# Ledger of designs, part 298: VHH binders against o26223

Target 1, 191 residues: o26223
Amino acid sequence: MKLLWTSQHIKVTVHIDGKVSKMDVLEAIKTRRSIRKYQDREVPEELIDKILDAAMCGPSAVDERPWHFIVVRNREMLEKIPEVHPYGAMVKDAPVAIIVCCDSSLEKIPGFWVQDCSIASQNILLAAHSLGLGAVWTGVYPLEDRVEGIRRLFSIPEHVIPFSVIPLGYPAENPGTRDLFDPDRIHLEKW
Below, E stands for the ipSAE of ESMFold2; O stands for the ipSAE of OpenDDE; V2 stands for 0.75 times the mean of E and O plus 0.25 times the DockQ between their complexes.

## First folded at step 20 (VHH)

Design Y9 (framework vhh_7nfr_2; at its last look DockQ between E and O 0.04; V2 from the best seeds 0.00; counts 0 for: pae E 18.7 > 2, placed apart)
Fold by OpenDDE, look of step 20:
Structure Y9 (fold): chain B 191 residues (1-191), chain A 122 residues (1-122)
Amino acid sequence: as target 1 above (191 residues)
Amino acid sequence: QVQLQESGGGLVQPGGSLRLSCAASGFTFSRYDMSWVRQAPGEGREWVSRITYSGKDTWYADSVKGRFTIARDNVKNTLYLLMDSLKSDDTAVYYCAKDAFEPSSPDSFDYWGQGTQVTVSS
């Protein structure tokens, strides 16, 4: 009995007619995967704007909104990112990357900025996926080598902390979906 | 071809110390983060420690924190694990691993050595 691995082709039906099929939020969350291979295709600015809009819609501690975003399209800069981020190899193959940063001067309560920037980063991933793009979260903070590498490369001031690098592009891979639900991680009323 | 070769394992008494080494070749060692992973009999692989490519950042599993020290020599292309205050629970095959993109995933390592056996017993 040959277990036919039915590769459930997530038909990202890129409808030719430019209508981005509306993906509901639960679908986006459940079907999102890290994408590290991209087509040789540019990402329209309109989509980046939508992604950045989504990135700024997340909650933050006491509404501090400490995030900044660097949009990188320059090929030379994209190719340099892997030099300071060993796990950012795919960035050189992406048409665009977003660097999420924290401006510490905007922080109202110390220490919550990591959560804030994480929310922003996740929203970028979800938004990208919903728009038919692939992305991956490459962590920068809290690793000093990566933080300082990205800081130096992009001339980021000392009060601004690079948090993540997120390459984006049209997917050239389909890793499939995962069922990550674990009922053992759910506790009712008490641990 | 990427090669990782562990050494320095052995039999040690509880409270003893060992120093593991991993000789790396076939890639630019100084450009990659490295990790130690261990596997006890009948258990899955457990991440132990990680060090960044420059050696500036290190972190440890809670089970080894304060007892183990990860280090590297980028000139010698060698990764080290200093293990102090060894416990019976530290008994495992220890692997040198080249880290991949997802540290929390079992598949987060691109390459592994053959491992070196560490046995902590009285």
Scores: ipSAE 0.021, ipTM 0.389, lowest interface PAE 4.4, mean pLDDT 88
Fold by ESMFold2, look of step 20:
Structure Y9 (fold): chain B 191 residues (1-191), chain A 122 residues (1-122)
Amino acid sequence: as target 1 above (191 residues)
Amino acid sequence: QVQLQESGGGLVQPGGSLRLSCAASGFTFSRYDMSWVRQAPGEGREWVSRITYSGKDTWYADSVKGRFTIARDNVKNTLYLLMDSLKSDDTAVYYCAKDAFEPSSPDSFDYWGQGTQVTVSS
């Protein structure tokens, strides 16, 4: 199935006895890749709901849960994102994007919202992957020009900070897996 | 207008090496990830390798992993592919591409060079 990038036979799910089983969590983590090419195929609202449910399951500092999500399907808006985010060119080709934001009024511990929104963003990537979708995290924060550009484009209030833009869709590429384990990065008891 | 010009192809024997170059102009090269793709006669386009805008991360198709090395020079606006241990299956026209390869998309055609022929004699 991975012989042709345009093939619709690129599958992530495993079929067991005619039923679709959910992907094992370690498998999802190890096989998730950034996907920047998408099929011209709509993503059902039900899958977006599942992905956002997963995003909100992440831990947060003092359970502050500072995240908000903007779901973008409008073609004009998706096409404008690269105008303020030059490395987000693939967003114009995605059927949908999710903007992960921090509402600073929900912050209970100063400065940990970045970790909180990073956790939510990674959960979006893993949930999308487990549902047969591909996604990529495009960075917004802390790059001020990107933050202000996205804020203006989507009318985001000053107390809300756009953190990441995550385009997603059914994948039209398969970069394969990588073996990145490095035992030299592991320190027992002390540095 | 995006312009990509590949060079460095040629005829080599199995086990030989080649270095491909791609001169880029018409865009800010250092802002974009770049890829190499190839197309053998009668086959679809196959993604070969990708490198991030900074050069910090690289990826390779399983068919070339361990044999090919992608690199970039953001001062010279040039992308490279060092190909070692060449096999007959590597015979193809090699293209550099701005952004990720998608062979069925007509929008990706304008971001491809003319290509350079690599022929590995059997």
Scores: ipSAE 0.000, ipTM 0.116, lowest interface PAE 18.7, mean pLDDT 82
ESMFold2 (binder alone), look of step 20: mean pLDDT 80; pTM 0.806

## First folded at step 21 (VHH)

Design AA1 (framework vhh_vobarilizumab_d1; at its last look DockQ between E and O 0.52; V2 from the best seeds 0.65)
Fold by OpenDDE, look of step 21:
Structure AA1 (fold): chain B 191 residues (1-191), chain A 121 residues (1-121)
Amino acid sequence: as target 1 above (191 residues)
Amino acid sequence: EVQLVESGGGLVQPGGSLRLSCAASGFTFSNDDMAWYRQAPGKGRELVAYISSGDFTDYADSVKGRFTISRDNAKNTLYLQMNSLRPEDTAVYYCARGEHESYIDYSFDYWGQGTLVTVSS
């Protein structure tokens, strides 16, 4: 059964064998949308591996690569995340979530870990989309209540900082397309 | 021009029910997230209920189990079914259009003029 998810502009063909048609990088960037509604369908481990591989391919300050990833599939844990993340309600409906963290002991230059983890998080979103999955970035850092909530929930050590929670699944919603190009934001040679 | 027009507010006794409607125009309604906000006298505006373009829903804790947000895309209309109303639900209720790509909260860019709901014996 070919599950055709037809967005108004993007046809994602999911093959029965789990093979998804590849899209080019520009297409992935331009067509990606946050997805908060998921199908009742498990995400294969192979896809998660590909997503995590992509997450680790981005640049980082002096190549410090401070990121760690918690892959959460346990239903009880997924259902607890909204208790500490007030805008993470969709996580309980996702078959899997990735928690992006920074190990501060790996940081070589102070402060750049936020950029590093952001790059990793965005790569997760793009990779997920390119593989026919939907995902949403739910921000944790720098909101102290969310950081501490996720830390306690997953027994994350003090030197490791939870940065984002990203639920993933096969999409069950079709947000509209974006036309966000703004030439007024482009300055040539000088402001 | 984006327009949101709320209706259905009024006076109701505690334990009663109301259904609010929001008529949307000026944008592709089916593609956008929507929400209900409320503002009680002397209080700030607060999120009551959220609904995504795919009918993912989320609610404030204070209204969970009592309120239901829904939408009819064919009619470009957002609804809020309010049951078991309480005096503390008294507020002006606003319809809002969502900014879908916020990663920290539910963000919104347009609101209606609001409709008053008064719960009193």
Scores: ipSAE 0.746, ipTM 0.881, lowest interface PAE 0.7, mean pLDDT 92
Fold by ESMFold2, look of step 21:
Structure AA1 (fold): chain B 191 residues (1-191), chain A 121 residues (1-121)
Amino acid sequence: as target 1 above (191 residues)
Amino acid sequence: EVQLVESGGGLVQPGGSLRLSCAASGFTFSNDDMAWYRQAPGKGRELVAYISSGDFTDYADSVKGRFTISRDNAKNTLYLQMNSLRPEDTAVYYCARGEHESYIDYSFDYWGQGTLVTVSS
């Protein structure tokens, strides 16, 4: 019996994906920038639904999921946000904003809601970017004048804490990617 | 090395005008947010005007309608047109460059040497 004669197959796999390429998650993280200038163009409800779905996919402390979201499209309300947020001037020109809130009655472990709502807020930014939108996180908590101003403007009850205001829209600016990697922040095995 | 060099300061009468310039080098100017800050004697540094990489602008309440920030990306130059000057505008004016994103304010990591603006009372 003679040894096997082999022929090397060259495998050709042709993959045809959709007409619109998906953004890789590492690309989304590296290329997402704060966008403060927007096109005069509406953002479809479908895209907001996808963004909020992504926001709710984040982990939370003991799965407490304390987040609530207010979607603001009303022009008059968007124009009032800069009156109570000194760095929210771009909101007046946004087609829509999302307010991330904590319902403190859902807390199971005191104080972790800040991490929970931060995760949701960052997911909103990344999801918006992946869908071709630009957004910026404008911080509210823990700045008490901003918290009270936003709470009053949107009739948010005392046990609900507005955490962030995130205006978004199709971008009218295109800042470049930045290289922020700092190896001095990395510690191997111990501090 | 990042360099921001302000010019155009001087002595003016109330109601007068000045135009400040900031020559930038050592970074990709068009990628960065820029700002003008000022510091009066004995006071902290305060934001005067902000401009994003895409020309979104914002102003301190005390200067709205009187000052205009602009940028010329082809010349790597930031400008501040100051009109209707008042004695309370007397300060050292600083050009600032943003490299890092902030979610609570317009934060800036690099500053020029400043140029003195004196509005005589």
Scores: ipSAE 0.643, ipTM 0.840, lowest interface PAE 1.2, mean pLDDT 89
ESMFold2 (binder alone), look of step 21: mean pLDDT 81; pTM 0.813

Design AA2 (framework vhh_vobarilizumab_d1; at its last fold request DockQ between E and O 0.61; V2 from the best seeds 0.71)
Fold by ESMFold2, fold request of step 23:
Structure AA2 (fold): chain B 191 residues (1-191), chain A 121 residues (1-121)
Amino acid sequence: as target 1 above (191 residues)
Amino acid sequence: EVQLVESGGGLVQPGGSLRLSCAASGFTFSNYDMAWYRQAPGKGRELVAYISSGDFEDYADSVKGRFTISRDNAKNTLYLQMNSLRPEDTAVYYCARGEHESYIDYSFDYWGQGTLVTVSS
């Protein structure tokens, strides 16, 4: 508990097991970290449902909402992901992973689905963090070997594009936060 | 100022063992992912082993079962225990500090100057 940053600037109501939480949105964004070590503890289906609800709240190009999500809990399948995803070694130790996919038949305007799925993926990370979980985004698209490997492993049809694999669980590490603000990236009125 | 100083390299016969150390300073060591890279003569750098802040470990296929990465956060030191050494392990070995966040591959922002390991008989 004491590891959580509790400074409040902008408050967002978060539902956890029917109770209201006062986690500040800026606090959540600044303290979320990639977590690659997990407790040996299952993640309740209810929390996954809340995370995916949050994932679907993001904007998308012309509201096309092209995303689909595969929830993976099967131990054998989780252990196979590192065979096709060289950055996914931690997935074998996760209690659950979410695969974010684009269904290209849902695209209303070509070429924006990557932004759409990126928004959903980041919302998954933030929602997991707000629920006391740790997660990491392991990129799949546009690395064709990873795309083909994940598609084959999960029987994903050719018109559906796997975008990211996000293992998650209760965290067993604390990498801390960083001060990354760089005023040189800010341009007033013009470049 | 971030500093990474490798030590422990040397000449070793095939089948031998060697332990590399990397002394870290200028940052909160326990909060960072760390790695060992190597570069053989005329070749590019390749990842050897990775360790997260919470001791999640990942290894290149070529060293699995022979090399062990570890860290001692109290001493701000990263280690690489190299066993069953082969001539193809000959390289300059570099300590690397992980960047804040990456989603496509492990990435690093600081490297040491390296320590030479030569495996020959």
Scores: ipSAE 0.710, ipTM 0.874, lowest interface PAE 1.3, mean pLDDT 90
Fold by OpenDDE, fold request of step 23:
Order: C-alpha cells, then sequence, then structure tokens
Structure AA2 (fold): chain B 191 residues (1-191), chain A 121 residues (1-121)
C-alpha cells in the first residue's frame, strides 16, 4: 500500500493493485470538490454500479424513490450534451455521465422529487469522490431549455424529468480546499 | 483584499490580435477558477472564457478558435489571447474570480474594473 499526497495534502491510500482505498463519509464530504477535467481513462462498470447503488440509498418523500438514471458512455452522445447544456462543456471530456431523472408517475407527494433527486445526485458525487473519481453536478432542472434539450437528446418521455447531468472520470485537476464552516449560520434554540 | 486588475485593451483593426492580462492579488490565485467576461455597448455581460484551477477551459461559441484563456500561477496573472478580432468583439473585458462549486453555471465573486477593447477599421 502506497500513501500518496495530493497537492491539497489529502492523504490518498493506493493499494499495490492500483485500487484507491475508500475514505470515510466525513472525509468524503469535506474533501469533495467539483471536477471538470478528467484523465483519458475509462471508468470501470463496477465503480458506476457502486455509485448508482449509493445514489439509491438516500431518503425520499414517503420513500417514493422517483429517481431514474441514464448512464451515458457513448462518445457521440457525450459530445452532444454541451450543445443543449450551457456550462456542460466538461461532459464531452468525461468517459461517462449519469443523468438523474424523476419519473413523475412514481411521485407520491407533489414537489418533493426535487429533493429526492438532489439527494441522489449528491450521493453520486460523494460516492464518486470516495472511489477516487471526480465529478460535477451540472444542473438541468428547473431550467426549461436544458430540460427540453436533454429530454430531446435522450428521448426521455414527458412524464420523466431530467434533473441533473453528472460527468464522471478520474480527476485531472485538484481544486483548492475550502473552509466553509460558518458559525454565524448556527442558531441555538432560537434565531 | 481581493483585487483583479485588467490591462492590455486598446484599439485594434479587424483581423488583429490583442493579449489581455489580469493581475490578481489578495488570494491564492492557483486555487481559483478564473474567467473573462465582456460587455458590449447596449448588451449584457457575457462569459467569454473560463479556466479552472486545473486548466480546464471553456469558451463562448462566438470566440472558439480565436481566443485562448491561460494562466500563470507563478505570476498571479490571467491572460486572454485574442486573435482574428472582429468588430463585434468590441467590449469592455472583465476578469473574474470563480466560485467553482456552482452546479448551474460558472459563478464568480470578484470582478476587475475592466479594460476596453475596440475593434475598428
Amino acid sequence: as target 1 above (191 residues)
Amino acid sequence: EVQLVESGGGLVQPGGSLRLSCAASGFTFSNYDMAWYRQAPGKGRELVAYISSGDFEDYADSVKGRFTISRDNAKNTLYLQMNSLRPEDTAVYYCARGEHESYIDYSFDYWGQGTLVTVSS
């Protein structure tokens, strides 16, 4: 097992077999950064499966679990996503992207699907990071042009709403660290 | 205090070239995404080019193939190489510091005062 230090002084344990060790949940949360540059390297299906498993483990309103996932590896499709998704340029460089969608027919309580899909999306980001991948949440909903663009591109039925596009890959950038803790946002017992 | 100071603007003929610079101070430049924006007369401010801390680049369609964004972290300087300039590129160009973690766009929290680029015959 080799210990590697990133430029951010993040301790990364790499197994001799080239596998990256798992990190604990707090480390994943605190060290996760949006990654928009990727290595020219394929992401194993096993990792995608783990990520999708994690995506489905979050809570949802009345446990409605309205989410669907489109896994995109086709280069032509990845290259088309930026045409309908402003600020999605990095998608064309990613080896894979996950499109998180809501099936409205599964929604039990109106309006909570946004929270549900957000939870799923965040879990994708965290899982990806914990597995040594980089990812970025590119928002689709509620921007109508993006929603319709992605819908059209992937032939998504009307009752299904594309929510986010998340490109993933082995990271080729190392964004700076952030200190986001703000005690002024914490109120004890009352405002 | 975070400061961004643009330079390099001026008058240029169509087809000409300019190189803009943005001197950054008051923060760890290498850790931040940066961008160039421009605002033409009577128009809104628009993104021209984006560069991440890891040198991922993105460009407006109107400038692709003509403009190149780059950075020198040792000099705390952002650059915009503008080639094949067109009259429609006439605008005040602004340097901006990125927030990186926006999931809907490239968001920025600091801006320079801008430098005027005029493309005219």
Scores: ipSAE 0.766, ipTM 0.892, lowest interface PAE 0.6, mean pLDDT 93
ESMFold2, look of step 21: ipSAE 0.622; ipTM 0.841
ESMFold2 (binder alone), look of step 21: mean pLDDT 85; pTM 0.858
OpenDDE, look of step 21: ipSAE 0.617; ipTM 0.833
ESMFold2, fold request of step 23: ipSAE 0.689, 0.710; ipTM 0.864, 0.875
ESMFold2 (binder alone), fold request of step 23: mean pLDDT 86, 87, 87; pTM 0.875, 0.881, 0.882
OpenDDE, fold request of step 23: ipSAE 0.754, 0.752; ipTM 0.886, 0.886

Design AA3 (framework vhh_vobarilizumab_d1; at its last fold request DockQ between E and O 0.76; V2 from the best seeds 0.73)
Fold by ESMFold2, look of step 21:
Structure AA3 (fold): chain B 191 residues (1-191), chain A 121 residues (1-121)
Amino acid sequence: as target 1 above (191 residues)
Amino acid sequence: EVQLVESGGGLVQPGGSLRLSCAASGFTFSSYDMAWYRQAPGKGRELVAYISSGDWTDYADSVKGRFTISRDNAKNTLYLQMNSLRPEDTAVYYCARGEHESYIDYSFDYWGQGTLVTVSS
């Protein structure tokens, strides 16, 4: 953060962010939707910092915390993502995207990093929603063509695995809520 | 009961145009993502065009610049404008309704019965 100009924006946005961040957690979970259309409006660095702080609050297998995050704001790079990531077509129109990665050198127990990075990815979605942003999780791992394409595009080293690409911005759409509760999925005492 | 009814298919010369419609009922149309799929003879279904509830769109590379998906939420109707048609566009075209949430590919829970488009000289 830059103290001269960012401190002025931080003071103003902290009051506004405080009001926005008062959403009840159950409300956030129930009302969050995948948002693929964004306003032509930049997302302040401060909000990205809050989202990534939330991402790192998740539990991980034996506290291994294997996640790393690439923050992409460069428009030329955002426009190239759809060339290697077909489900990421909306990324070209987003002001920013977050790539969630696993650093395999941080694994303490093999094979649990997918759960770890999934937890971080969902926390990004919920935190963005609570701050008035829209986001969508676009899956990369385990689809090999997507993994290799994103790795090449962002110069990600061999021991680091790109897991998801999450574009985000101020939403320009307002999709409805779904009723997905299914009592038949609930088993008391045993199957 | 969810219903999707396609119309507007037919026989068209190469280079011609055709507009498909899909009348939707039995759900809140404006709240759902929608798409057009097609199935050529002897092939599987493939995505042609996608439109979100907020009018964000995505297209298969083979149709970009030639086809336009749109929706009219007041009429509960999905459209596909097809221009510069080629013989390779010959297929049954299906209207599809998007599922709640998916993170690896677009997904759909209802399809219409389809409308045949034949591009032949």
Scores: ipSAE 0.637, ipTM 0.836, lowest interface PAE 1.2, mean pLDDT 89
Fold by OpenDDE, fold request of step 23:
Structure AA3 (fold): chain B 191 residues (1-191), chain A 121 residues (1-121)
Amino acid sequence: as target 1 above (191 residues)
Amino acid sequence: EVQLVESGGGLVQPGGSLRLSCAASGFTFSSYDMAWYRQAPGKGRELVAYISSGDWTDYADSVKGRFTISRDNAKNTLYLQMNSLRPEDTAVYYCARGEHESYIDYSFDYWGQGTLVTVSS
């Protein structure tokens, strides 16, 4: 059974140096790096909309789609995030951050929301990269101090769980390349 | 084999300056994030400074404005410029190789043997 992956070609036109380069899905996946340094440049709302659209296109358990997104542009709020998120130092310098949350009232099957929000978060990273932006996943759940810190800071209700904080911006760093392929992790037919 | 060798530690008076170096070998230095940690007597190891392979930096609050982490990829060397040193900065300082794609916290897979910095009158 050939799983016909219907590649919905998200044609993301990235203008690098005035040239529209088409980045395919595999290229986006392979070339994406966590970006923690950003230009002093605002991210257009149109790009955020595209990223959020992509975030909502992933699968979820029984299609429960439990995710919510807080888009943060307020400088004061961005500057406060590192106070409750020790791995979020770069957030204060980002022009925008997306907080991915789970609404537990939307959960149909217990426990799968973590996978659902992970898929959404990864799609945010890939979409950002394909659009010429840099982003980084900073995990919140299941670290209680971070969950509570973000909850308080953004007045998130108890039935909603903050999952990740993803700062975004035009990249001002070029991290090294990755070599992550490991054939020893591939097993044929059986372990 | 991955190697990290720290140098530049020593005795310095309060208010003085030191520059630590970490010589890296056995890997593509320019492709990796690096960090400085320190461990004071009777205390746990703590992050001092972090630098990405793209030169993004992060510092512990206790050293902000006083310490500067930098790297020379051509020399495979990590640096820590320490100014306005205080007695509480006394510790063994360690160089560490970072894992860039961690999404929860700074992660490190290799460490140096450390260099002692003593700040005393």
Scores: ipSAE 0.822, ipTM 0.912, lowest interface PAE 0.5, mean pLDDT 93
ESMFold2 (binder alone), look of step 21: mean pLDDT 87; pTM 0.875
OpenDDE, look of step 21: ipSAE 0.667; ipTM 0.847
ESMFold2, fold request of step 23: ipSAE 0.558, 0.585, 0.618; ipTM 0.798, 0.805, 0.829
ESMFold2 (binder alone), fold request of step 23: mean pLDDT 87, 87, 87; pTM 0.878, 0.872, 0.874
OpenDDE, fold request of step 23: ipSAE 0.792, 0.724; ipTM 0.899, 0.874

Design AA4 (framework vhh_vobarilizumab_d1; at its last read DockQ between E and O 0.56; V2 from the best seeds 0.71)
Fold by ESMFold2, last read:
Structure AA4 (fold): chain B 191 residues (1-191), chain A 121 residues (1-121)
Amino acid sequence: as target 1 above (191 residues)
Amino acid sequence: EVQLVESGGGLVQPGGSLRLSCAASGFTFSGDDMAWYRQAPGKGRELVAYISSGDFTDYADSVKGRFTISRDNAKNTLYLQMNSLRPEDTAVYYCARGEHESYIDYSFDYWGQGTLVTVSS
């Protein structure tokens, strides 16, 4: 049972039967596709909270957890992202975007933050997909022009590195699944 | 076998218009991202226009406002409407398809043989 809290009153514990995702994790990984067309429909804050919770569940080098996230819903800001991100044209049409950042002051071991933020970024994509949303990872780091542009646009301090911009929304397209398994990439015991 | 066959190229005066077509077969056209690329003499291939399976579009800055990409899923055909043509638009134009999972650019895995567009007086 979960204790429900409201801003108005203290509530007794009640049993909650909420919807839980039923998508198998292997199905989610295999069926997730980059989505660049979105419905004109808001994404509830509760879904963003679930996605960011999932993002923070990933492992990190020596558990450094260097990630920070900027949630962007402001129309004017979303429309400006394509001005500094050449392959972020779809962001202007997204109801929300998440910017994944590294706070370098949280690094415990130099140079592994890229892996850490990559894990968080991929978890965002998978969590969004499992919740019925579509998303796409638009790369920022290590492209200096994109890093500088996003940093200026969102007033990101020098010790924080923008890593990726991930627009998301309810999908308005349905690209097919690809079969990319290649046995030649698998080496047993040695090269 | 995947087939992409471009047509509609030819000789056009500056300021003129052309419409390119790409007839597609051998894959599920409606579920695929498509693009037009071009290659001018002595140059590498460059992206001209992109269209997603859900009709999100994006264009190279050099053609924005002059070219329009579109698709007809009932006919398995991709189009490029080219208006206000300039001599620098002279190139072989290629239709491309691919399921796209790049995170820094648009990425394609199959190309047609191309159709020549010449813009000259």
Scores: ipSAE 0.702, ipTM 0.867, lowest interface PAE 1.1, mean pLDDT 89
Fold by OpenDDE, last read:
Structure AA4 (fold): chain B 191 residues (1-191), chain A 121 residues (1-121)
Amino acid sequence: as target 1 above (191 residues)
Amino acid sequence: EVQLVESGGGLVQPGGSLRLSCAASGFTFSGDDMAWYRQAPGKGRELVAYISSGDFTDYADSVKGRFTISRDNAKNTLYLQMNSLRPEDTAVYYCARGEHESYIDYSFDYWGQGTLVTVSS
């Protein structure tokens, strides 16, 4: 039974056998939305592996690849995340969350890790979407209260900086389409 | 043109109940996140309740268990059921439409004119 989630623009065909229809990269980018409602359904480990693989495929400053990932499936831990993240309430409803972190000891050039972890986080979102999952980027860094909250909760060392918490699961909502193109933001040759 | 029109505010005694409504027009209501905010006299505007397009809900701690946000997509209407009202709930309540994407908070791009709720003995 093809659960055709016919959202107006996102035909994610999830096959019963776990096969996911291929999504064009531009389609993935254009149709991805933050998902904060999830089905009561586990996410297979194979999909998480693919997502994490994608997360590590992005560029980084001088190829420093400073990112680490905490995969959280424990219900107790998922339920505690909202206590330290005021906009992380949906995490308790997700079957899994990925915490993206930076190991500062891996930085070759200081300060670019934000871009690096951002790229990794975005790749997680795109990969999740392309695989028929919904996810949302819940920002941690640079908000100190969130950083310290997540750090304490997961016993993250001082040299490692939690950057984002990304709950993901099979989507149980269908946000409207996005039209974010703004030609006024495009300058030709000069400002 | 996007429009949000709040109604249902008024005077109520402590322990009483009110139901606020927000009529939305000028956009695809069912596809957007919505929220209720409030602003008490002399205070800043604060989030009261959030509802996603798929009815994920989130509440301020101060209203948890007392307030319920809901939506009727067929009517393009957002609701806030307020029970066990307290004097500290006195404020102008605003309906807000969510922006497309934010990764740090619930962001909103349109607001209604607000409706006054006064809780007093």
Scores: ipSAE 0.802, ipTM 0.902, lowest interface PAE 0.6, mean pLDDT 92
ESMFold2, look of step 21: ipSAE 0.654; ipTM 0.843
ESMFold2 (binder alone), look of step 21: mean pLDDT 80; pTM 0.803
OpenDDE, look of step 21: ipSAE 0.577; ipTM 0.813
ESMFold2, fold request of step 23: ipSAE 0.681, 0.689, 0.627; ipTM 0.867, 0.857, 0.842
ESMFold2 (binder alone), fold request of step 23: mean pLDDT 80, 80, 80; pTM 0.804, 0.810, 0.807
OpenDDE, fold request of step 23: ipSAE 0.793, 0.739, 0.780; ipTM 0.899, 0.880, 0.897
ESMFold2, last read: ipSAE 0.595, 0.675; ipTM 0.812, 0.854
ESMFold2 (binder alone), last read: mean pLDDT 80, 80, 80; pTM 0.807, 0.806, 0.808
OpenDDE, last read: ipSAE 0.788, 0.763; ipTM 0.900, 0.890

